# Ledger of designs, part 133: VH-VL binders against q9umr5

Target 1, 268 residues: q9umr5
Amino acid sequence: SYKPVIVVHGLFDSSYSFRHLLEYINETHPGTVVTVLDLFDGRESLRPLWEQVQGFREAVVPIMAKAPQGVHLICYSQGGLVCRALLSVMDDHNVDSFISLSSPQMGQYGDTDYLKWLFPTSMRSNLYRICYSPWGQEFSICNYWHDPHHDDLYLNASSFLALINGERDHPNATVWRKNFLRVGHLVLIGGPDDGVITPWQSSFFGFYDANETVLEMEEQLVYLRDSFGLKTLLARGAIVRCPMAGISHTAWHSNRTLYETCIEPWLS
Short names: E, the ipSAE of ESMFold2; O, the ipSAE of OpenDDE; V2, 0.75 times the mean of E and O plus 0.25 times the DockQ between their complexes.

## First folded at step 5 (VH-VL)

Design ge52 (framework fv_mavrilimumab)
Fold by ESMFold2-Fast, scan of step 5:
Structure ge52 (fold): chain C 268 residues (1-268), chain A 123 residues (1-123), chain B 111 residues (1-111)
Amino acid sequence: as target 1 above (268 residues)
Amino acid sequence: QVQLVQSGAEVKKPGASVKVSCKVSGYTLTELSIHWVRQAPGKGLEWMGGVDPEDGETVYAQRFQGRVTMTEDTSTDTAYMELSSLRSEDTAVYYCATVSYDWKTGRYSFDYWGQGTMVTVSS
Amino acid sequence: QSVLTQPPSVSGAPGQRVTISCTGSSSNIGAGYDVSWYQQLPGTAPKLLIYGNSNRPSGVPDRFSGSKSGTSASLAITGLQAEDEADYYCQSYDSSLSGWVFGGGTKLTVL
């Protein structure tokens, strides 16, 4: 009776990281078929996002084909960007709820342990030099690096986020928008205590302006121009915003209250 | 290299408790997650519980909940498993094992095992 | 009872290929949890043979390989040798039990 759920993990994650989420789903929606996609785990999560999109696409096709009534996606952190692109490139997806768990939907501009580990001598103010090179764009982290002080470089060099957000033109933009708009519900989850996603409002399509003042989704050009369908989805009543304080980045998939409040209602 | 050395064999009466130790060497206990697995004579492996490698919380298999207590002394790099209200069916070899995350593959494994401690519960 | 199902025994001749199956369900292998394999020689502790479906620890020969499909996993041993005679256990995580689970074990006999 319940639609299958497909889970897409984040940076350096594995299927085991979602054990609590699977337990919650089994308790509230017994019999739900849940599949955590066991692809691009560990350091393979650093591969370019378009490569990951292709691999995840191949994995979701048979799952969607077996579920004519539709499926739900739960996509964590970097995985939320993979799912954004999946919904755009798939002409025939049947996703009902796309649940985005603390994903940097407008990009990342903040120091994290992952970035320090990969680029230990670089501060966030200088990462644009590495990320906006052809070499840097071979790393998933750089595919969604969004330096608000070098927006011209971001627009020119981003091989992923600027394209999927419609911030730079692409031949497939119209088709991608049409495909994305087929989603039943876009459920956005995030919060101020995440500690990794910077600004945390990126999970809700908010982001820094050139002065590092956060502007919310409705003030973004991508929303105002309806570049990939956010304005249309909001008008349709299809966007759900579920912020929650007190949750760190690695806890979004293991907090029962978060699950009951923000995820459970969207799993039919 | 990681090495796990367990305490010696024990013989107990029904209703007693047993506390098995597992000393870690070659690495710091704080970077390892110790789990306990038992094996009755001629039978298969059964997971009992351990420290979750992602959040550091101790988790027990439901079958042992209320009878087992797993603790760690980081100052001596020693993990302990105490099983109370012993029954004859608890006769088994008890193993400690490390559960670790390999960042290269994104995988967890029970990668190092102790030599085992035979606990015999006479009936 | 074991949550993961393995054949109780399998046999092969030296130099041949044997395959040991591990059948799970939608709450473990089918949910996407990876599978590890352990070799246990008589009177010894289990030894990690394969982890994360198909990865070999240092020191494990490439004659041992693992795979996973749907709700099942498989351990393949090629170039079978007498020293491979042992019990083999698969292992995964089960979300309905909130814990790690093992298969019942398969005794490999080298004929």
Scores: ipSAE 0.658, ipTM 0.858, lowest interface PAE 2.1, mean pLDDT 92

Design ge53 (framework fv_mavrilimumab)
Fold by ESMFold2-Fast, scan of step 5:
Structure ge53 (fold): chain C 268 residues (1-268), chain A 123 residues (1-123), chain B 111 residues (1-111)
Amino acid sequence: as target 1 above (268 residues)
Amino acid sequence: QVQLVQSGAEVKKPGASVKVSCKVSGYTLTELSIHWVRQAPGKGLEWMGGFDPDEGETVYAQRFQGRVTMTEDTSTDTAYMELSSLRSEDTAVYYCATVSYDWKTGRYSFDYWGQGTMVTVSS
Amino acid sequence: QSVLTQPPSVSGAPGQRVTISCTGSSSNIGAGYDVSWYQQLPGTAPKLLIYGNSNRPSGVPDRFSGSKSGTSASLAITGLQAEDEADYYCQSYDSSLSGWVFGGGTKLTVL
């Protein structure tokens, strides 16, 4: 009887990582059909985000078509950016709740173990040299790399995030905004102890200015200009903010208290 | 190159306990997630439990909860599975296996298996 | 009882193709969990044949292939050989049981 739930994983992730989340959903909403999309797992999560959006789109279309009452999306980390794009490019999506689990919605600017593995000699201050090249933009992590000290390069080189956030013009911007605004609820989850998403407020559409001072969502140009509908959604009462301390990046999908507080209420 | 060597066959009476060992070589025990699977004569495979990579906790299948204990001795690279209150229905071959995450494919698998330990419960 | 359903037996002659099915539900294969396949020769431990639906470990011939669709998975064996005579098991994770589950096994007889 509950709406189906579609789960989109993150960087270097797969369906098995969500076993605890599915257990929680089964306990509180028995009978819910939950599908963890088994695409772009492991190293394939490094593929360009537009390629991933196309693949995930093909997978979600039949699920949405079979659920005329609507579906919910739970999108983790990098997966939250995939879901942002899905909601914009699909002119017929029927998503009720879009639940974003610690996703870098305004981008990433932090040294992490993932980056050390991929680029072991690179620090966050010099990664712009790789990421804002045409070669670098063939990697998903570079598609949302947002260096606040080289914002001009980010705006010109980002093939994904700057476009989907409306920070740079695109011919489809008006249609993408119209499509995104079809969502019932935008549930943003994140917290200060994540340890990977930098700044952690990126999960709530906050981000660094040129002095590395965090400006919250309402101070962002994308919000003030209503570039893809954040201001409209907030005015409509459709944005839910659920910050929680004490949760590390790999624990968002396996913490029962987090689930009960931030996720469970939005799974009708 | 990972090799799992299990202890020898055991014959136990109903109500007794059995402790099966699994010696790891080729890797250190701390680098692996060891799970236990049993197979009754002429029957299929049944998962009993194993080390959950999340925070180092061991998880057990519901039907064995309260009767099974899985432990590790990292100094000898040996995993143990102890099953108590043995019944005739516990007669089976008990296997240890490694559960690995292949980051290249993003997939989990039970990739290496011990040779099995036959446990016979009879009076 | 097995959570994943396999036919109890299949048979074929040398050189032929056989397919072994594995039928699950919305709480396992249907939920997006991967399927692995194991070969068990008489008197031996299971050996990993396929993991993550369709990936072969090093040393497994390309005659063995796996696929997944909806709530079901299949193992295909082409160019059947006498040495392929064994029991075959599928495996996935089940969210309602909070654990790993195996199929009941399929005995492959090479005629």
Scores: ipSAE 0.362, ipTM 0.757, lowest interface PAE 4.5, mean pLDDT 90

Design ge54 (framework fv_mavrilimumab)
Fold by ESMFold2-Fast, scan of step 5:
Structure ge54 (fold): chain C 268 residues (1-268), chain A 123 residues (1-123), chain B 111 residues (1-111)
Amino acid sequence: as target 1 above (268 residues)
Amino acid sequence: QVQLVQSGAEVKKPGASVKVSCKVSGYTLTELSIHWVRQAPGKGLEWMGGFDPEDDETVYAQRFQGRVTMTEDTSTDTAYMELSSLRSEDTAVYYCATVSYDWKTGRYSFDYWGQGTMVTVSS
Amino acid sequence: QSVLTQPPSVSGAPGQRVTISCTGSSSNIGAGYDVSWYQQLPGTAPKLLIYGNSNRPSGVPDRFSGSKSGTSASLAITGLQAEDEADYYCQSYDSSLSGWVFGGGTKLTVL
């Protein structure tokens, strides 16, 4: 029988937003138990990411315990960062496929409607003043704000992303790397027409340098230093890259062609 | 406040069609997602379909595919549900309802309901 | 039959607590879809009572509360009053049917 699938949503999402994804899974893998975690919905998705990691951890433990053959994670947008941290902090996870749907794995540097709602007079060039304050770090969206023009502030002030990426030291880094490396497959999905994730290559561990030129994963210090295991996973053949054009940010979980091409093959 | 006012009771013969209206006041129709739910006498609620703003299309329950059509007239703020090839089993009260997303909680709900339209199919 | 299972009836005396269950499956409540509850007084349209598992719309007294666990949900009514006598329906989304589904309804009798 198929391994259970756990879905972790993104910013301001609800479980209803994933109805098409669950329909596709039911059609191609009938009998699969799929659970969309209905924690931190709506405004609660703005809570600090470490708080969300704690809550999602409590929810996934019993699901994983009931599935000795393993589970799959499908993690959308901000949810992909939650799943990154879950795989690192859990000493006993049994995740086979971690499928990241357009998640800003190296961070976000772009003006979004959610940021405009929270900070109406802000531009991406001045958000670092808010996000890298203690107050700003109480918001999930600031936990993965990565201003390429103020990398020193990002490294010092990011309470979440810089730590899970191993860009700043943490006492648990060695254990987090060991835990993350237990994953069977890291499936990265994203594309140029997303319109929200900026740069879109952040979904594939690429990111801007100080001149806003995108450097791909293999040129990143976190990869070169193997800070949390990306280089090891790639050498093992465990990283899958599945870019697709023509898909907007809210459509990654509702496009049949994307599902068949990028997700379906990894749901054993 | 949102108010949904439905058309009056209908009596139809088997094989006929019925078109029920739902007039919106308090908001414009373009701001709302209208769904239809029916209830046979002494029985429970059954979802028939409605406009899904995430998909920007009208979706229908499988058992009504090919028999039901849901349309909207934005000039009169009126939604319509037309059910064709009527059977005795289609005798029911038909409700229109709004489906809204509360961004604060991340939740969907059928928050406002019309008063219902009794459709009787008799031979 | 209904996709979500409710007891056909429940009863209580004024001031007591009653609980109405709503049992689903892995394709609806078990999949993580939210549960809403509706109150239907005789001869009237359903009224939203609880949405998103546990949220109350404006005007619904705190005597009504909702919860969800695993594949099931519950509506609790404390301090039962005569005017609570009605039919109660749970609702969720079902991925195998690609649509919204309702429970069969529970008739609450206040004795």
Scores: ipSAE 0.700, ipTM 0.871, lowest interface PAE 1.8, mean pLDDT 92

Design ge55 (framework fv_mavrilimumab)
Fold by ESMFold2-Fast, scan of step 5:
Structure ge55 (fold): chain C 268 residues (1-268), chain A 123 residues (1-123), chain B 111 residues (1-111)
Amino acid sequence: as target 1 above (268 residues)
Amino acid sequence: QVQLVQSGAEVKKPGASVKVSCKVSGYTLTELSIHWVRQAPGKGLEWMGGFDPEDSETVYAQRFQGRVTMTEDTSTDTAYMELSSLRSEDTAVYYCATVSYDWKTGRYSFDYWGQGTMVTVSS
Amino acid sequence: QSVLTQPPSVSGAPGQRVTISCTGSSSNIGAGYDVSWYQQLPGTAPKLLIYGNSNRPSGVPDRFSGSKSGTSASLAITGLQAEDEADYYCQSYDSSLSGWVFGGGTKLTVL
């Protein structure tokens, strides 16, 4: 009856964080098989995102193979970027709904406790010196660091986000776009009170320009050029935007109203 | 470093209540998440409930909901578990344990345990 | 009935390897929740042996290792010693019960 659900966690996160989400799914869609992938938990979430993509890919293949009618992905925070890459690199994915929970889809430019732990003396204004080095790109958080004041460095040095967004050329870009476009629905969730994802509109493919003015998805070059299929998905009615105020970063997977409004309708 | 010391053995009549204490040393009680686990003679471990630091609330196992209450006195660094409407099947050793989240691994564990308190329910 | 199934007993000779299984379901281990293992010597409180599927706390020798696959987990003990005689319990979280669950326990006998 219901398609299986695969959950991908975020930075310094683990499967236990999703216990409330699984309870909500069981209540509204009883019998749904839900698997939270417990790979790259805690500090392992700092490993390069391409390494995480490979590991998660190996984990999702048998789940997708056993579900010929399709699966749903719920991907939280950094996990939303992992899922973006999974949908692009897998020639045979059968994902119906890709539900992105407060993920920095256009990148991150904000001070957080995670950054202070990793780089205690750095501020968001000077973190580009570390993140856009080869050493910095060995940390997941630097893979999606997007300094709007050093966009040239971001485009040249980002080993992950600039590539999956089609902001820098890649030999596999055409295949990645074709693969991503097989998704049934792209459900984007986020909100102004998140407190971690900066700007919060990054969860909706909005981002800062050089003056730190947020430009929404339809004003982004990646959308206008249709680099990985956003414009095509929007035109076919496959993009859902579900912003909600009042929800902090660690509460997206444990808020019942959020679940009922933004997630439940997409779990066929 | 954390040490948990529990109150002594109790003998109660059916229908009575028992309140077991767990004194914390080596850390402040407010820095810890205390959970309770029981073990009937010759049987396995059964989780009863405890403070969930992610939710900032006390959670009880379904079997005990409505007859167990877990409280803390931060002034004495002591946690309490009170079980009411006692029956013979409540005869067990009751343990308090700390539940820690290791952010580096993203894992929870019941890492320190008290010595246990034997509660016997007999007429 | 316990939610996580363990064999009631396992035995081995000194120096040998034993494996203790912990079988769950789609609401616990199968849902992706990690597994911890506890050692309980007679008359004592349980002691954390393994957490997060395969992590050892300080002081636990590397003879003890944990793994997880699908809906099941395993504790492996190599180089068995007499002091390893104890009850072993697996533990995970269960979404359908909204709580922590333990296996029924396995009595390890060193012959």
Scores: ipSAE 0.626, ipTM 0.852, lowest interface PAE 2.2, mean pLDDT 91

Design ge56 (framework fv_mavrilimumab; at its last look DockQ between E and O 0.90; V2 from the best seeds 0.00; counts 0 for: pae E 2.7 > 2)
Fold by ESMFold2, look of step 6:
Structure ge56 (fold): chain C 268 residues (1-268), chain A 123 residues (1-123), chain B 111 residues (1-111)
Amino acid sequence: as target 1 above (268 residues)
Amino acid sequence: QVQLVQSGAEVKKPGASVKVSCKVSGYTLTELSIHWVRQAPGKGLEWMGGFDPEDGEPVYAQRFQGRVTMTEDTSTDTAYMELSSLRSEDTAVYYCATVSYDWKTGRYSFDYWGQGTMVTVSS
Amino acid sequence: QSVLTQPPSVSGAPGQRVTISCTGSSSNIGAGYDVSWYQQLPGTAPKLLIYGNSNRPSGVPDRFSGSKSGTSASLAITGLQAEDEADYYCQSYDSSLSGWVFGGGTKLTVL
């Protein structure tokens, strides 16, 4: 009866971490087939995001083929960027709801414990030297690093985020936009108490300007130029924004109120 | 080296309670997620509950909800499982084990096990 | 009835390859939850053999291997040795039961 749900995890996640989300879906939508894609777990989540997109594409094809009525995506943290790339590169996706669960959709400019572990001598102000190098772009974290103070380096060195945002010219931009626009709904979830996504408004396509003032989605150049379809989706009424305070980064998939408010309505 | 040492065998009458202990050494109990698994004679393994490895709160298998209580004493690094209203079908070896996350692979497993405690329920 | 289904027994001669299957459902293995395997010698506690579908803990010989596909998993033992004679259990997590689940067990006999 219900459309299948595909879950794409984030950095250093496990399928077990999503057990509460799967339990909530089973309670409210009994019989729904839910699959947490068991790929790029642990340290493999540091592999380049284009490698992850290629692997996840292979995994979703048979699920989508078995469900001609459509599927839903719930994509957490780094996984939301993987899912957005999937929607762009797949000519034949049948995604109804893309649920982006606290994902750094406009990038990340903040220190994390993982980043300090991986690059112990760096801070957010100097990490661009590592991330915007060929060696740095071999790590997924650097694929969406977005330093607002080194925009020229970002635009030239980013192998992933600048491309899927349409911030750098590439031959597939028109077809990627067309594919992305086939999604039924884009559900954006995040909040000010996340503690990891920096700025937290990145989950809503907001981001810093050069003065570290947050510009909201409608103020971003990628929205104004409609470079990958955000303006078109908003005009269709296809973008849902569901902010919620009081939730830390690791708790988004284990909060029942968040599920009932922001996720459940979109799991037709 | 993590080591789990359990209390000795117990013989109980139907309707009684049993409390099995699991003493941790090599780590502190606060750093571990202790779970309980039982095995009836000639039967397979059955998960009973434990302390969730992510939030540290006790969770119980639905089948035992209301009859089982799992506690920890961090001052002695000892975990406990108490099963009440015992029946003959509760005769089993009761194991404590750790459920651990391997950060490198992103995977969970029951990696360290106690020696087991035989609980016999007989009239 | 075990949530994860294993054959009750398998056998092989020394040096041969044997495979033990573990069949689950959409609420456990099929949902993306990992499979672990445990070896249990008579009168002893289970010992972790494989975790995360295919990872071997330190000290487990590389002739033990695991795999997962769809709703099923498999343990393979190559170069079978007499000391491999034991009971083998698969294990995963199940969202419908909100808990960890084990297979019914497979007795391996070395001929």
Scores: ipSAE 0.531, ipTM 0.822, lowest interface PAE 2.7, mean pLDDT 92
Fold by OpenDDE, look of step 6:
Structure ge56 (fold): chain C 268 residues (1-268), chain A 123 residues (1-123), chain B 111 residues (1-111)
Amino acid sequence: as target 1 above (268 residues)
Amino acid sequence: QVQLVQSGAEVKKPGASVKVSCKVSGYTLTELSIHWVRQAPGKGLEWMGGFDPEDGEPVYAQRFQGRVTMTEDTSTDTAYMELSSLRSEDTAVYYCATVSYDWKTGRYSFDYWGQGTMVTVSS
Amino acid sequence: QSVLTQPPSVSGAPGQRVTISCTGSSSNIGAGYDVSWYQQLPGTAPKLLIYGNSNRPSGVPDRFSGSKSGTSASLAITGLQAEDEADYYCQSYDSSLSGWVFGGGTKLTVL
């Protein structure tokens, strides 16, 4: 039998958004129990990510308990960060494949429709004034806002991304790293035509330097310091990078070719 | 508020086709996703198909594949459902309905319904 | 025959509480898809009563409530009134059928 699949959605998504994904899984892996977690939908997806992590944790624990052979996680967009944090705080998770589907794993620094909607008078260049305030950190988007021009503010004010990355020292860093390293495979999916994740390489733990030059994962301090286990996972052959062009952000979960190439191989 | 006004009752013979219209007001058709649901006399509701609220593509129930066609005329804000090769079992009230997304709750629903169109198929 | 299973009928006296069950499967309610409820008065089109498992549209009294657990959902009506006599349908999405699905409907009789 196939391992259960747990799906975690992104910003403003619903379970309906993953209808095609579920169809693909049902067709290629019949009998697979797939659960789209119906939590923090709509505007509730703007709630602090740590709150979301706690909620999703409560939902996945029973599923994992009933699946002693392990489960697979498919986490889309913002959900990818939620899942990474989830795996960091859970010392007893049994996740075989963690599939990060177009997630801003290294943060977001771009003007998107979501930002324009939430902060209509702000550009990415001045959003740090809001996001790195206590008020701003009450919004999920700000929890992974990563301003390369204000690294000091990011490191000191980011209440989520900086912590799960181990970029800011905290007492749980070692344990979180240990927990995260329990994952069998980390599958990173994204692409240049996404249009939302900025830079798109963030889905692969690439990101801007101070000159807005995109550096790859292996050039990042979090990798070099192995602060949360990326270097270790790579050394194990446990990181899979699956870039794909021609896919917009809202289509990653609804593309058959993408599914067959990047997702399906890791569901068995 | 959205209002859906459907065309009048139809009487058809077996093998014929019927095309029911659904006029939208309050909002433009481009802002809405129209679906069709039928109900045989004394029976339950049956989803026939509609336009996907996320990608705008028409989707039909498997049972009606190849026999139903759903179209839209944005210039007149009118949606159409055409059912061909009519059978006696197609006798039903046909409803158009909007499928809307509530951004506050992140939920979809069939929130507005037309008054229904009775289609009778008899020899 | 319906993908979602409802009791054919329920009844209650005025002022009582009644519940209507809706049983699905792992490909619809159990997969995480929402359940909506519709009220159909005799000779009228269906009306949205509950959406997203437990949300009430404007104009729907709070004596109507919905819940979902596992592969099933439930509609509860408290303070039953004569005007509540109608057919009630649950609805969800089914990934195996790639479409929306309705329950068989429940006729509520107010005694």
Scores: ipSAE 0.749, ipTM 0.886, lowest interface PAE 0.9, mean pLDDT 95
Fold by ESMFold2-Fast, scan of step 5:
Structure ge56 (fold): chain C 268 residues (1-268), chain A 123 residues (1-123), chain B 111 residues (1-111)
Amino acid sequence: as target 1 above (268 residues)
Amino acid sequence: QVQLVQSGAEVKKPGASVKVSCKVSGYTLTELSIHWVRQAPGKGLEWMGGFDPEDGEPVYAQRFQGRVTMTEDTSTDTAYMELSSLRSEDTAVYYCATVSYDWKTGRYSFDYWGQGTMVTVSS
Amino acid sequence: QSVLTQPPSVSGAPGQRVTISCTGSSSNIGAGYDVSWYQQLPGTAPKLLIYGNSNRPSGVPDRFSGSKSGTSASLAITGLQAEDEADYYCQSYDSSLSGWVFGGGTKLTVL
């Protein structure tokens, strides 16, 4: 009787990383069919996000087709952005709950170990030189790099995030908005102790202004303009916010209290 | 280059305990996740447990929970598997193996195996 | 029986292609967990042959290939050689058991 659950992983992840999440689901919702999409693992998670969206789309179609009552999506970290695009490009998706698990929905602007590994000599203040080049946009992490001090470059160069957020015009924007609005619930999860997602409020559609002051979702132009449907979703009661302190970036899918509080209620 | 060397064969009576060792060389034990797999004569492979490569804590197969204890001594680069309350059906070759994450593929694998330790439980 | 199902035996002549199946369920391969394959020669420890569905470790010939679809995985051996005669095991993770699981093994005989 439970709707199937599709899990989309993040940067450098594997299906094994979600073993605790699947155990929790099996305990509370026995019989649920859970599929972690075993695509773009490891180094392949660095491929351009639009390429990943195409691959994940091909994988979700047969799962959705077998579940006429709908499916739930749990999308972790970078995977939350993949799921944002999936919901926009699929005019026939039947997603009930889209659970975004500490995903940088408004982008990333922070020095992290992932960035130090990829670009050892770079700081967040100068990464815009690499990420907003055509070469840099061939890497997933640069597709959601959002430097608040170079917003003009972000708007012009971002091949992914600026488009799915409706921050820059696209011929498909109206259709993408219509498709995204088909979702039953948008469940946003994140917290101040994540340590990777910067600012952590990006998981709730908040982000830095030019002075690095965080503005929450309702103050964002994308919300005020209702560019892809956030204002409409909030008005119909479809957005759930579930912040939790004390959870590091790699622990969101393995913390039982978080699961029980933020995820379990949305897996009907 | 990673080499796993296990302790020698053991013969035990029912009800006894056995402790098998696995000495790591070529890498520091702290950089590796050691798991244990057994194989009864003429039978297939059976996972018993090991140190979780992500959590860093020992995890055991449900069938062995309460009878098996896996420990590591980093000062001697040696992992141990102790199985208690031995029965005749515990007669098997016991292997240690490393579980490694390949960041390039995003995959875990049991990539290096010890030579095996035969444990015979007689009646 | 084993959680992952393999045929107990397969056979082929030198130069032929053989395929070994590994059938799982929704709690393991169907849940998205990847599949590894191990070769065990008589009297020796298992050796990693394929990991992550289709990746070969250094030193494994390209005659060995792996694939995964739905709840099942497959190991293909082309250009079969006498030294390929061994037992082959598939392996995955199982969320219902919260642990790693192996197939029952397949004895490959080279005729």
Scores: ipSAE 0.804, ipTM 0.902, lowest interface PAE 1.1, mean pLDDT 92
ESMFold2 (binder alone), look of step 6: mean pLDDT 89; pTM 0.922
OpenDDE, second read of step 9: ipSAE 0.394; ipTM 0.786

